VHH binders against Diaminopimelate decarboxylase (lysA). Designs and how they scored, part 19

Target 1, 379 residues: Diaminopimelate decarboxylase (lysA), of Deinococcus radiodurans (q9rtk2)
Amino acid sequence: MSLSRHALQDAAQRFGTPLYLYDAEELDAALWRVQRAFGDARIFYAMKANPNLNLLRRYAAAGVGFECVSLGELLRAEAAGAGGERMILNGPAKSDAEYAAAARLGATIVVDREEEVVLLPPGSRVLVRVNPAMTVSTHEHLATGTARSKFGLTPEQVPGTLAELRDAGHEVLGLHMHIGSAIEQAEDFTAAFARVTELRAHIGGLSVLNVGGGWSLNADLEGIAYEAHEAARVFGAELWVEPGRYLVASAGWLLTRVVGTKRTGRNFCLVDAGMTEFLRPMLYGASHPLYPMWDALATEVWDVAGPACESGDLIARGVPLPTPQRGHLLLIGEAGAYGASMSSTYLSRPRPAEVLWTGHDWQLLRRRETPQDIWAAEV
Short names: E, the ipSAE of ESMFold2; O, the ipSAE of OpenDDE; V2, 0.75 times the mean of E and O plus 0.25 times the DockQ between their complexes.

## First folded at step 7 (VHH; framework vhh_5c3l_4)

Design M1 (from L4 with Y105S; at its last look DockQ between E and O 0.01; V2 from the best seeds 0.00; counts 0 for: pae E 23.5 > 2, placed apart)
Fold by OpenDDE, look of step 7:
Structure M1 (fold): chain B 379 residues (1-379), chain A 121 residues (1-121)
Amino acid sequence: as target 1 above (379 residues)
Amino acid sequence: QVQLQESGGGLVQPGGSLRLSCAASGFTFSSYGMSWVRQAPGKGLEVVSDISYRGGSTYYADSVKGRFTISRDNAKNTLYLQMNSLKPEDTAVYYCAKDTWEYPSYGYDHRGPGTQVTVSS
């Protein structure tokens, strides 16, 4: 861990809990790893992982573009200083507002279905998303490249759609593919790349091949990059990648405070963070590393439970922890992705603050919401 | 710091023409869509016209369609609005804006101080 106990305590004291923490050094390191592995590939941050404006500004300054899947994300990207070729609009169900915004901002639009041909703004820059119809080794909700998935065109639909897009006067740049998230098996990517390259015989060369992201935190980036570059070469295309979770997950933590304990049918470590702050455990059954910021003589098995009146509001189940006490701090790792971004105001709980460790101090990236912020739009 | 400055406004007779210009600085002009918005006396702001970052896509309000033409010179960081066949109802303060689009509404993160256009006999 790069963060000291003192730093964590200071953060809790200054900003309260629950609190999202990010490490600038870790963010930079992750980006560097991607840049090193993929070389000349163009990088688009999938900001759905973490759309914090300060993080986006950092990426923009580093020459990273943005994959956006909503109007809000397009506007965030713009606010961060991106536009034109540095912006991608993706999504299976785009709104008129999103099409319009993409046109004004000059974003590349990823066509996800055939009927979008007649919905696109005139003269759009486009990619066509291909669903390789593959089974991948990840949670079903994270598998975006399966036949059952709501994403992308079938390979059989791609040639005709490309032709229609060109006939309609759009600038067709190439193809897009994204097979899932948190995929640990490199073979899944290899197979997917093989599938998409079969289209070369039917559609010819392309300007761009966007291979998405979905890399596990321990993924062989060099290996994936090699395969991706080979696939792009088949088309004579420039390679685009869309890392999200990989860039931010390990660089972020959720700091929570123990509010009590319960010993009934199980031992419960009750904390002030739950499903409203960190949804991944409940939604995906995700397991995250836990770092108790306390010592105790005894270690026992505990469920870490949040404050929501939901039976499923557990951060972790059956984990060994030193005996917790009220007031102790617990650090949840790998929370830089889909933590803050998936937080909610359920139970009228304000979203936590976000802070960045600069190497010597904490920088506030997001103030803690107030209840009044939550109902500001209510009449 | 983003700066926008409109020019070219003035008094013109009905049926006349004006050409507005907007000088932009403080941001990568060629990376962003731009718009002209106007505010007539007693009315709210309305989008007159917008243009994509490369100029490949344009929008015109129904009230100005066929009369106004938006264009841009990215090498000069300048936005233009050619206004022909001007009508009294075109009288307004015209603003150059860095556009933020939300259908059916619009916004902007920056706009100039505006230039007065008055169409009167």
Scores: ipSAE 0.000, ipTM 0.231, lowest interface PAE 16.8, mean pLDDT 92
Fold by ESMFold2, look of step 7:
Structure M1 (fold): chain B 379 residues (1-379), chain A 121 residues (1-121)
Amino acid sequence: as target 1 above (379 residues)
Amino acid sequence: QVQLQESGGGLVQPGGSLRLSCAASGFTFSSYGMSWVRQAPGKGLEVVSDISYRGGSTYYADSVKGRFTISRDNAKNTLYLQMNSLKPEDTAVYYCAKDTWEYPSYGYDHRGPGTQVTVSS
């Protein structure tokens, strides 16, 4: 951790719990690592990881663009001051409103399926998403309702789609790809890049190769960048990248307070944050670092459970902790990505406040919702 | 963190059988669908089979249907693939994968290091 215990205790007292908190120095350090590794590649922050407008303004001021997957995300990028050349609209099921907004803003549209050729606004700037791992058997499974990857065209579909886009008068910039999440090693890209670069013989050079993101927090960025630049050179293309989680995860935490304990066959440490604030442990089985902010030896294991009447409302299972007491603070790490952005108002629980450590003090980024905020749209 | 470890691969004669296992940890196994995915030399990833989180629904690629059987034991956090009547075309690295719906990466992003299956004629 970079934050002091005193600063965290001060935040809890001033802003309450549960509380999302971010560190500006850690945000800057993550961006610097990407910039150092990728050189002159253009960086588009995948804002779904954390779309807080104040964080977006910081990225826009640093010249970072945005990858957007909804009308709301396009409008957030606009509000943060990004011009259309720094915006990408992606997604397999774009709405008419999203196409219209992308056209108005001059955003680059990522074509995910062949049908989009006839759906695009006139004169759109486009990339075509290719899934190099997709086969006819994978495509058939998706068509029969199988829970599979639903993104992108097969390599076989790409040349025809590019030709149709050009014939329709669109500005075809090149290709987009994204091979996975939590990728650590450069070798995980090798087969995917090889499959995509085979297309050079069929489609010629490109202006842009966008290789997406999805890097693990400990990824070999230099190795990945080398592979990505090699792939871009095959097409004579400018390299674009789309980090999301990598830029923000380690720069954010969720601060929660122990409500009480319960011993009923297992030891439960009951806290004021759960599935409505932080969905990743329940939904994906994600494990996050936990930092008890009280001193003692951990002599027992505890399940850290949220307030919902759901058996799956666990932050962590079987964690050694010093005996918790009501009022103790517990800090959940690596919570800067897919934490607040995936929070909900299930059980009519208001979303938490969000604060940024500037190096000297806490800045409020999002006030805590009131219960009234939750039903403000109900008439 | 999600950890998946495949085992049970090896060298086998055409017509033979293997049973692959995948030990899962770092997540609530019984809450997720699971898949077997393979990559033959010089080829892309192919989804071989999948199974719903309770085991009530299964799917098989046409190339393996009738020869392979997917199963899971939620009490032991283990996924299995019984592979019968193996052909040289089944030669591949086989990966155990946890289904995911986390945008922008859906499908099989959480996978183990794989186990090599070689069927030599």
Scores: ipSAE 0.000, ipTM 0.110, lowest interface PAE 23.5, mean pLDDT 86
ESMFold2 (binder alone), look of step 7: mean pLDDT 83; pTM 0.850

Design M2 (from M1 with G33W; at its last look DockQ between E and O 0.64; V2 from the best seeds 0.00; counts 0 for: pae E 17.2 > 2, grease 24.9 > 24.2)
Fold by ESMFold2, look of step 7:
Parts: structure tokens; C-alpha cells; sequence
Structure M2 (fold): chain B 379 residues (1-379), chain A 121 residues (1-121)
């Protein structure tokens, strides 16, 4: 962890808990690793990982584009100052409003299914998403790239769809692919790239090959970049990439406060953050680093549980901790992605504040919601 | 076995300057935030300043802001504190600390023996 204990305690005092916090230096470092590994490839931040407008403005200022999966995300990219060629609209079930916004903005639309050929606005800029039909991974993180995935066309559908898109008058840039999530090794890409590059014989060269993202935090980024560039070279294409989680996860944390303990056969450390603030442990079974901010030897194991009346509201199970007490602070790491963006107002709990460490002080990025914010649209 | 050794303390007149140094070994210095903490006679530890592992982020206590500057040289495994416009209230033992939140060490438990700074007419 890169933030001092004093800085974190200061943040808790000034902004309260639960609190999302980010480190600008860590954000910059993650972007530089991607830029270094991928060279002149175009980078599109997959903002679903963390769509905070202040983070988007930082990426836009650095020349990074955005991958968007909704009208709201397109409008966030526009508000952040992105130009149309730096916007991608993706998704298997796009709305009419999303098509219209993409056309107005000049965004690139990723065609996910054959029916979209007749649904696109006239003269759209397009990529076709191909599912390379890889065998099912023994690892849940890779399920997106299977033949049973709801995303993209089969390789056999691609040549006909490209032809139909050209016949309809669209600007066909090339292909989009995304093999999975939590990819660590370049080898996981080899079969997928081989399957996609076989299409060269049927479709010729392309202007763009977009290989998506989905890299683990420990990924062999240089090896992955090498394989991606080789695939793009087969088509004579420019390489585009779509990191999301990789860019932000390690640069963000969730700061929570112990509200009490309970001993009922297991030891429960009850904290003020749970399923409404941080869904990943409950939804994906994800493990996150935990950092107790109090001194003592860890002599027992604890389950860290949130405040909901739900048996599944568990941030972590069986964690060795020094005996927690009411008022102690606990920091949850790798929370910069799919944390705040997946928070909810379930139980009418206000969403947390979000703050950025600028190098010398905290900048407020999102004020804590009030209860009234939750129902402000109810009439 | 974290090893931290402070130097550069001494007796200085009010308004004077000192530069503290801290030599670090026994850990990967460039991977950690580093801190200066101080303890005035009869008082608890006060965090004076923090610096990120690449030096891009800093924190200063309100009592020293604008007068003290923290820096680091990762090639030499050395932490610095430039102390200007010193006041009698700055009199304390100054400790260099590895700022860690990792089990079993939490906070400022890894610090050197300290260097005495005395600001007196």
C-alpha cells in the first residue's frame, strides 16, 4: 500500500467512512505500464470499472479514449472532453438512444450480433466483435471467451456480416475481440489470436484490430502486447486495447470502520461497509487485501462482515486480524475497479464519498450522498 | 531486519535551518512510503511528514507546512527532511520511519534511534 497511515486517518476524519480513495501516482503508474507495453496502440479506458468523471477527465487529458456500454457512459465520455474517434459503444443489447448518441458523437460502434446491421444509424463507424470460440476455461474468469458466451459473432459469421455492413454503407474499421477476464499469461491469447487471424484469408486486411482488455493485475503485459501486435500485423491493422480494471484497481481502496464484534461460533468483525458499497467479494468470491490500522498481534481469525441483514454480506472470511474494537479502521485494497461503480442504494444506504490523493492532499471527487439524494427523483 | 539511521540533528537558533538524513537498509526502500515523526519531551509521537515511494506525493503536518520539505533519493536509499525557519516548538527527537500497514508491523514501529533537534536562543 502506498498511502501513509496518517493520510488515511486524516481522510477518515475529514470525509467519514465508508470512503473510496484513490492515489494519483498509482493511476499514472498503471497507465504508463500499459503505454510502455503496448507502444503506439490506442488505449480506450473501459469506464465500467470506475466511471467517476474526475478520473475520466484525467484520462482524456492524457489522450486516452473510452469504451462505453450505455448512453450514460457515452455522455460521461463527452463531458470529460473526449472526441468521437476516442469513443467506442459496445454491448449486446444497444438501445435506440445509444445508437443515436453514437451517431451524433461519431463514436465507433461494436457490432455484437448480426441483427445490428439493420439497426445501425446510416454511415456508422463500426467494428465487428468476434468470439474465437475458445474451449471453456477451467477458470471462471475466462468464461466470457467461450463458444457459449452471449458476446460477439462466431468466426464463421464474420465475413458475411462485414460484407452486409459495407453493403449498408457503413465505415467498417475491422474487428473487436475480448477473450476473458483476469488474463495473466500471453499463452491464453495464442489460440484465440490464431482463430481470429485465420479470417485474413476470407476478409483481407483491416484498419483496426481491437483486442479488448481483461488483464489480471499480475499480467505479463509485455508478452500479451507482443501477441496482440503480431495479430494486428497479420491484418495490417492498428492495434486498439481496452484496459479497465488494470488501470484503476490497484490505485483505489475502500476505507471502513469497525462498528463492533460478535462471537457466535465464528468471530465476526462488523464494519460499516458491505454489499451496498463493495459487491465483488459477494458476487465473484473475490479476495482483496485487508489492512488493519491498529497495532497488535493477530491471534485469531475473523470474518469481516457488513451491516446488511443478509447472511452473505461478508467482505472476507477467516482473516487473521489483531482483535478489532469499535472505531478501528480497516482498509480494503484493490478496490479501485468495480467497487464504487457497482455500489448501490439498497437498504437506502447513501453511496460513499470518493477522494483522490493528489501527491500532497486529498481532493474530493464525489461528496457522500444524503438520504434525500437517494429518493430525489421520486415524485 | 529494517535498519534506519538518522543524522543531521543539533542545536540551532530560532529561524535557522537543518537538514536531516536517514540511511535505510534491510528492505526495498523504493517500495515503501517513508515518514519523519517526532517526539517532543513528555509528548507522544507526531507525524511530521510523509513521502510516497517515488516522491510524487507528500504530506506535512500543519505545524511545519511551508517550512519543512521531505525528499528521498531511492538510488542512495536515503530519506531527507529540510527544516527551515525553525522554531523552539520544533525541538524534538526526529525519527525516520518505514510507513507500513503489513502484518505484523503496523504504522511507525520500524524507526531508527532518532536524532535530537534543539531550537534555542
Amino acid sequence: as target 1 above (379 residues)
Amino acid sequence: QVQLQESGGGLVQPGGSLRLSCAASGFTFSSYWMSWVRQAPGKGLEVVSDISYRGGSTYYADSVKGRFTISRDNAKNTLYLQMNSLKPEDTAVYYCAKDTWEYPSYGYDHRGPGTQVTVSS
Scores: ipSAE 0.000, ipTM 0.174, lowest interface PAE 17.2, mean pLDDT 86
Fold by OpenDDE, look of step 7:
Structure M2 (fold): chain B 379 residues (1-379), chain A 121 residues (1-121)
Amino acid sequence: as target 1 above (379 residues)
Amino acid sequence: QVQLQESGGGLVQPGGSLRLSCAASGFTFSSYWMSWVRQAPGKGLEVVSDISYRGGSTYYADSVKGRFTISRDNAKNTLYLQMNSLKPEDTAVYYCAKDTWEYPSYGYDHRGPGTQVTVSS
């Protein structure tokens, strides 16, 4: 990683724990890798991965657009300076407010179901989301391109829906596809792209092919890019991509402090971060790299447990760690995506601060919430 | 094996300058953060400055900020510390340290034998 021990210790001292950390250099590197691999493709950051306004501004400045899946995200994108062709509205259940905002902002709207044809604002710029009905190598909750998922039209529905959209006076740009997140197997993308290109015979050429994201951190970007470009060429389309996790996950960490240990049926390393700060382990069974910032004579197997009164509040299970002590710092990797974004105020726990290493100092991106912030809207 | 060797230390008057060098070998120099740390008599080890793989990121202790500059030449596998406006409190043994980031550990795994810096009238 690109953070020093001293920098991390300084962050803990200045901002406390739990604390989300981001590295500007790592963010830039990830974006560069995508740009390098995909060439002239338009990049739309799937901001659900991390919607921090400072990060969004950074991406906006780099010419990156935004895929938004809520009114809040649309407004965040707007706040970051984006609009028009740089903004996409996606989602399986769009609200009237979201349609209205999209119209106001000139966002491209991804049609997720046929019923939306009559819900769209007049003269909308649209993509049609295709569900390729593929089985992908990821958690089922993260799989968006399976036959049973709530996302997208079937290939059989696509030709008719496109025609209806055109008849209704909308600007039909092309197709959208997103098969999941954290997909490790490149073959999933190959198969999905093959499926969507079969539609060429029925629908003809397109202006845009949006192949979404869902790339694992170890994904073969070059390979995926090649396949994506080939698919786009089949339609004569411009390629759009929607990386989210790939851009931010490895560039972010969660710094937590050991508050104690427990040796009962298992060894527990108790830390001040849990499900309210970092939900992925509990929700998805996600495994994240752990970096203990301490040394010990003995290494043992530990469960890393958060403070929530929930049996499932474990960050990690059965991991080897040097014997921890109260006060030690533990760094959780790959937390730049769906960490802070999925944090909650459950148990009236304030959300942690977020800071960015700029290369020379820590920049505060989000102040730590107070309890009063949590119930500010309560009567 | 990892080897680090500091040089450039010495006696200097307050307000003076020194430039420390560290020759590194036995590892891919450009793949690691490097640090200067120091230990004054009767005190613990203190991190003075850190520098990232290619020098894009630097960190300085508050006590040396504005006075010290860390740099590196990856082609020469050498780490540098330019120390200006030296103060008596900067008197210490200065060590070049390899900052390691290896699961499941994080820290400094190697340092040189050190070079003495003495700031005195």
Scores: ipSAE 0.036, ipTM 0.429, lowest interface PAE 3.5, mean pLDDT 91
ESMFold2 (binder alone), look of step 7: mean pLDDT 83; pTM 0.850

Design M3 (from M1 with D50E; at its last look DockQ between E and O 0.01; V2 from the best seeds 0.00; counts 0 for: pae E 25.6 > 2, placed apart)
Fold by OpenDDE, look of step 7:
Structure M3 (fold): chain B 379 residues (1-379), chain A 121 residues (1-121)
Amino acid sequence: as target 1 above (379 residues)
Amino acid sequence: QVQLQESGGGLVQPGGSLRLSCAASGFTFSSYGMSWVRQAPGKGLEVVSEISYRGGSTYYADSVKGRFTISRDNAKNTLYLQMNSLKPEDTAVYYCAKDTWEYPSYGYDHRGPGTQVTVSS
């Protein structure tokens, strides 16, 4: 839609494959959709989706804050120019270094468990994460608001924890909730919000209600926003949201090159990207749109397989593709989130370059790693 | 069905200007990137210019950079190509092309019948 064939070919030629591509226009569009839907809500980008520093700078410039779940992410946010009320530290197992960094930066800290009351830096700004203990329609590994989840306090724990935090001299802003990721059903959010608002009778009003993110790409943002605002209103709270995947997923692609084919028990389209570059298919069984940049007389069913010596290193199973040949380019969509961020150096494979289409040209956001980059820290 | 119809071509002297238009119908125009491609006699198709669905991204062939401007009016389902400082080598049939951004294909799936542009003294 926004990327031309020529642009893609040019990218491959200039930067090689595999290659992560981002489109500035798409990034802006996604952010605009969130802004439009949620109005005056404060937006914190969940950077775990894509922590590229250039993207972070872009968001910072747009007034977007950052939800950080590690020291590295805090430092990235800082490097991007964020701090104070524009920074959130979240996570189920925070380190002393993370607490210290949060204190230094003035970040709001999301309390995930009761034990954190005595671990917090003095005079911290805090939210308490609530686990609504409900089942959501998403992958189990992406469901963060279930009873089995390692995240958040039970509703029963929340009143006492809030009291303890206040007694300890912390600035208690409100509550945090995140029920999962890639959730398609708006009803899941409605139910979760209802569960959280039941706490109003016990804890009173709040300054902030952070409803997290987890929106699918086709989510009813307006509907979710309405429910979220209603929930916030119950507490008299300012609404905070934490979109991650929604902001970046559709604005990013992975460009890979066919290195060969195999016809055995199945047809395999062999490409130079695999689990080390794009882990979601293998890890979550995720399906991503594929765009072959070639034509052929015949269309057949293919498995798209990466180069890793792993049986599970498949990008896609049983997909119809024009008959591929060595050298052909394949574009993988919705790869702007948890693509580059989850890439690894397994098999001593360097991470791909990342480039941004600015509207007229490609901007390098990350150079392709060298093998020497991988073992630079080795003695 | 997808329909594209180019207009605005003609004969012009070197250094002259033309403005091509392409009327689109049969699809959600605002959802697709569009391109101008041309074919000169004895040559293959050449991408002249591309524009994203929102108009925020553009591409120009090196041969036309600085001289041609692609634009679109999504409200009117119309694609434009302003051609200035025309040269004899710009002589070609110019086609409006609809981009394909649908699984399992990527590229151009439709072109208009084309409009002749002739640059000659």
Scores: ipSAE 0.026, ipTM 0.541, lowest interface PAE 3.3, mean pLDDT 92
Fold by ESMFold2, look of step 7:
Structure M3 (fold): chain B 379 residues (1-379), chain A 121 residues (1-121)
Amino acid sequence: as target 1 above (379 residues)
Amino acid sequence: QVQLQESGGGLVQPGGSLRLSCAASGFTFSSYGMSWVRQAPGKGLEVVSEISYRGGSTYYADSVKGRFTISRDNAKNTLYLQMNSLKPEDTAVYYCAKDTWEYPSYGYDHRGPGTQVTVSS
């Protein structure tokens, strides 16, 4: 990370803890890596990873579009200054309000199921989501345990749906793919791309192939980009991509303060952030780097636990740490994605502030909620 | 059964104004988007404007932007269209439509009988 310990201590003093922190240089570097690897492909930031309006404004100023999965996300993209040509509405169960907003904004709508053909606003710009894995389980030599999802179409459904969309007067741009999450290697795409490119004989060329995102933080972007461009070339299509976590995760941290320790069969380091600020460890069993901000020899193993009255409110288990003391700062890394965006007000805990390191000072992106903010909509 | 009744049409001079109303019943009004669609003489249906469930999002056709304003009053189950700076090209039957995306009805098939708007010197 490029942030100094002094900068982090200054942030804790000025803004309090728990605190979400982002680094502008790291955000820029992640975007540059995607741009370098994918060339002239269009990039749509999947804002569910972190929808903070100030981050969206930075992406919009860089010409990056947005993948949106709700009315609120469409309106955030609009507020960030994106034109409709830079907006995608995705989602398996779109509301009337979402369809109406997409039509007003000129956003591209991703058709998730055949029924949407009759649900779309007149003259919509559309992609059809294909899930090539949906047909994998029908062939004995393929993988067992392939999920049957209600989301996205099978390859066999695609030609008929494209034809129906064209007959209904929609502007059919092409296909959207859903491969999965945590993709590291180009080879993970091979079967999916092969299955989708077989459609060329049945559906002809396309204007757009959107291959989504879901790249792990250590993904081979150049290899993935090569495979994605080859798939797009089969259709004569422009390549679109939808990174989310990759763009923001390593550019963000959660700064927390030790409130105390407890030794009861295991060593517990109790901190002021937990499941309401950072749900990933509890929900997914996710492991995140931890950085103690104090100098001492790590001689023991600690469980880092949040403040909720829940036995599962653990940030980390079995982490070597120098003996923590009340007041010490602990930094949780790779928290720029699915951290603040998944925070809650459970237990009426206000959401933390969010700040951006500009290279020389902290800029406030979100003020800390007050308790009154939590119930402001209650009448 | 969905029931929609438009009112407020009439004859008006170019540059004039009208306010259309639509009384709705037979469904939970606040759960659905609503639209105004129109049919000019010899033409097909044109979507004029749409409004989301609670009025937070609106859509306007390019031909009416800046002149027409859609609104709704969920307490009165009523949809409105304020039409200002009317032009002869706005002459049409105006229909109130429930935006439905639920089987068995889709799009703008749930419409009232319409109200005639005529813009003529």
Scores: ipSAE 0.000, ipTM 0.088, lowest interface PAE 25.6, mean pLDDT 85
ESMFold2 (binder alone), look of step 7: mean pLDDT 83; pTM 0.846

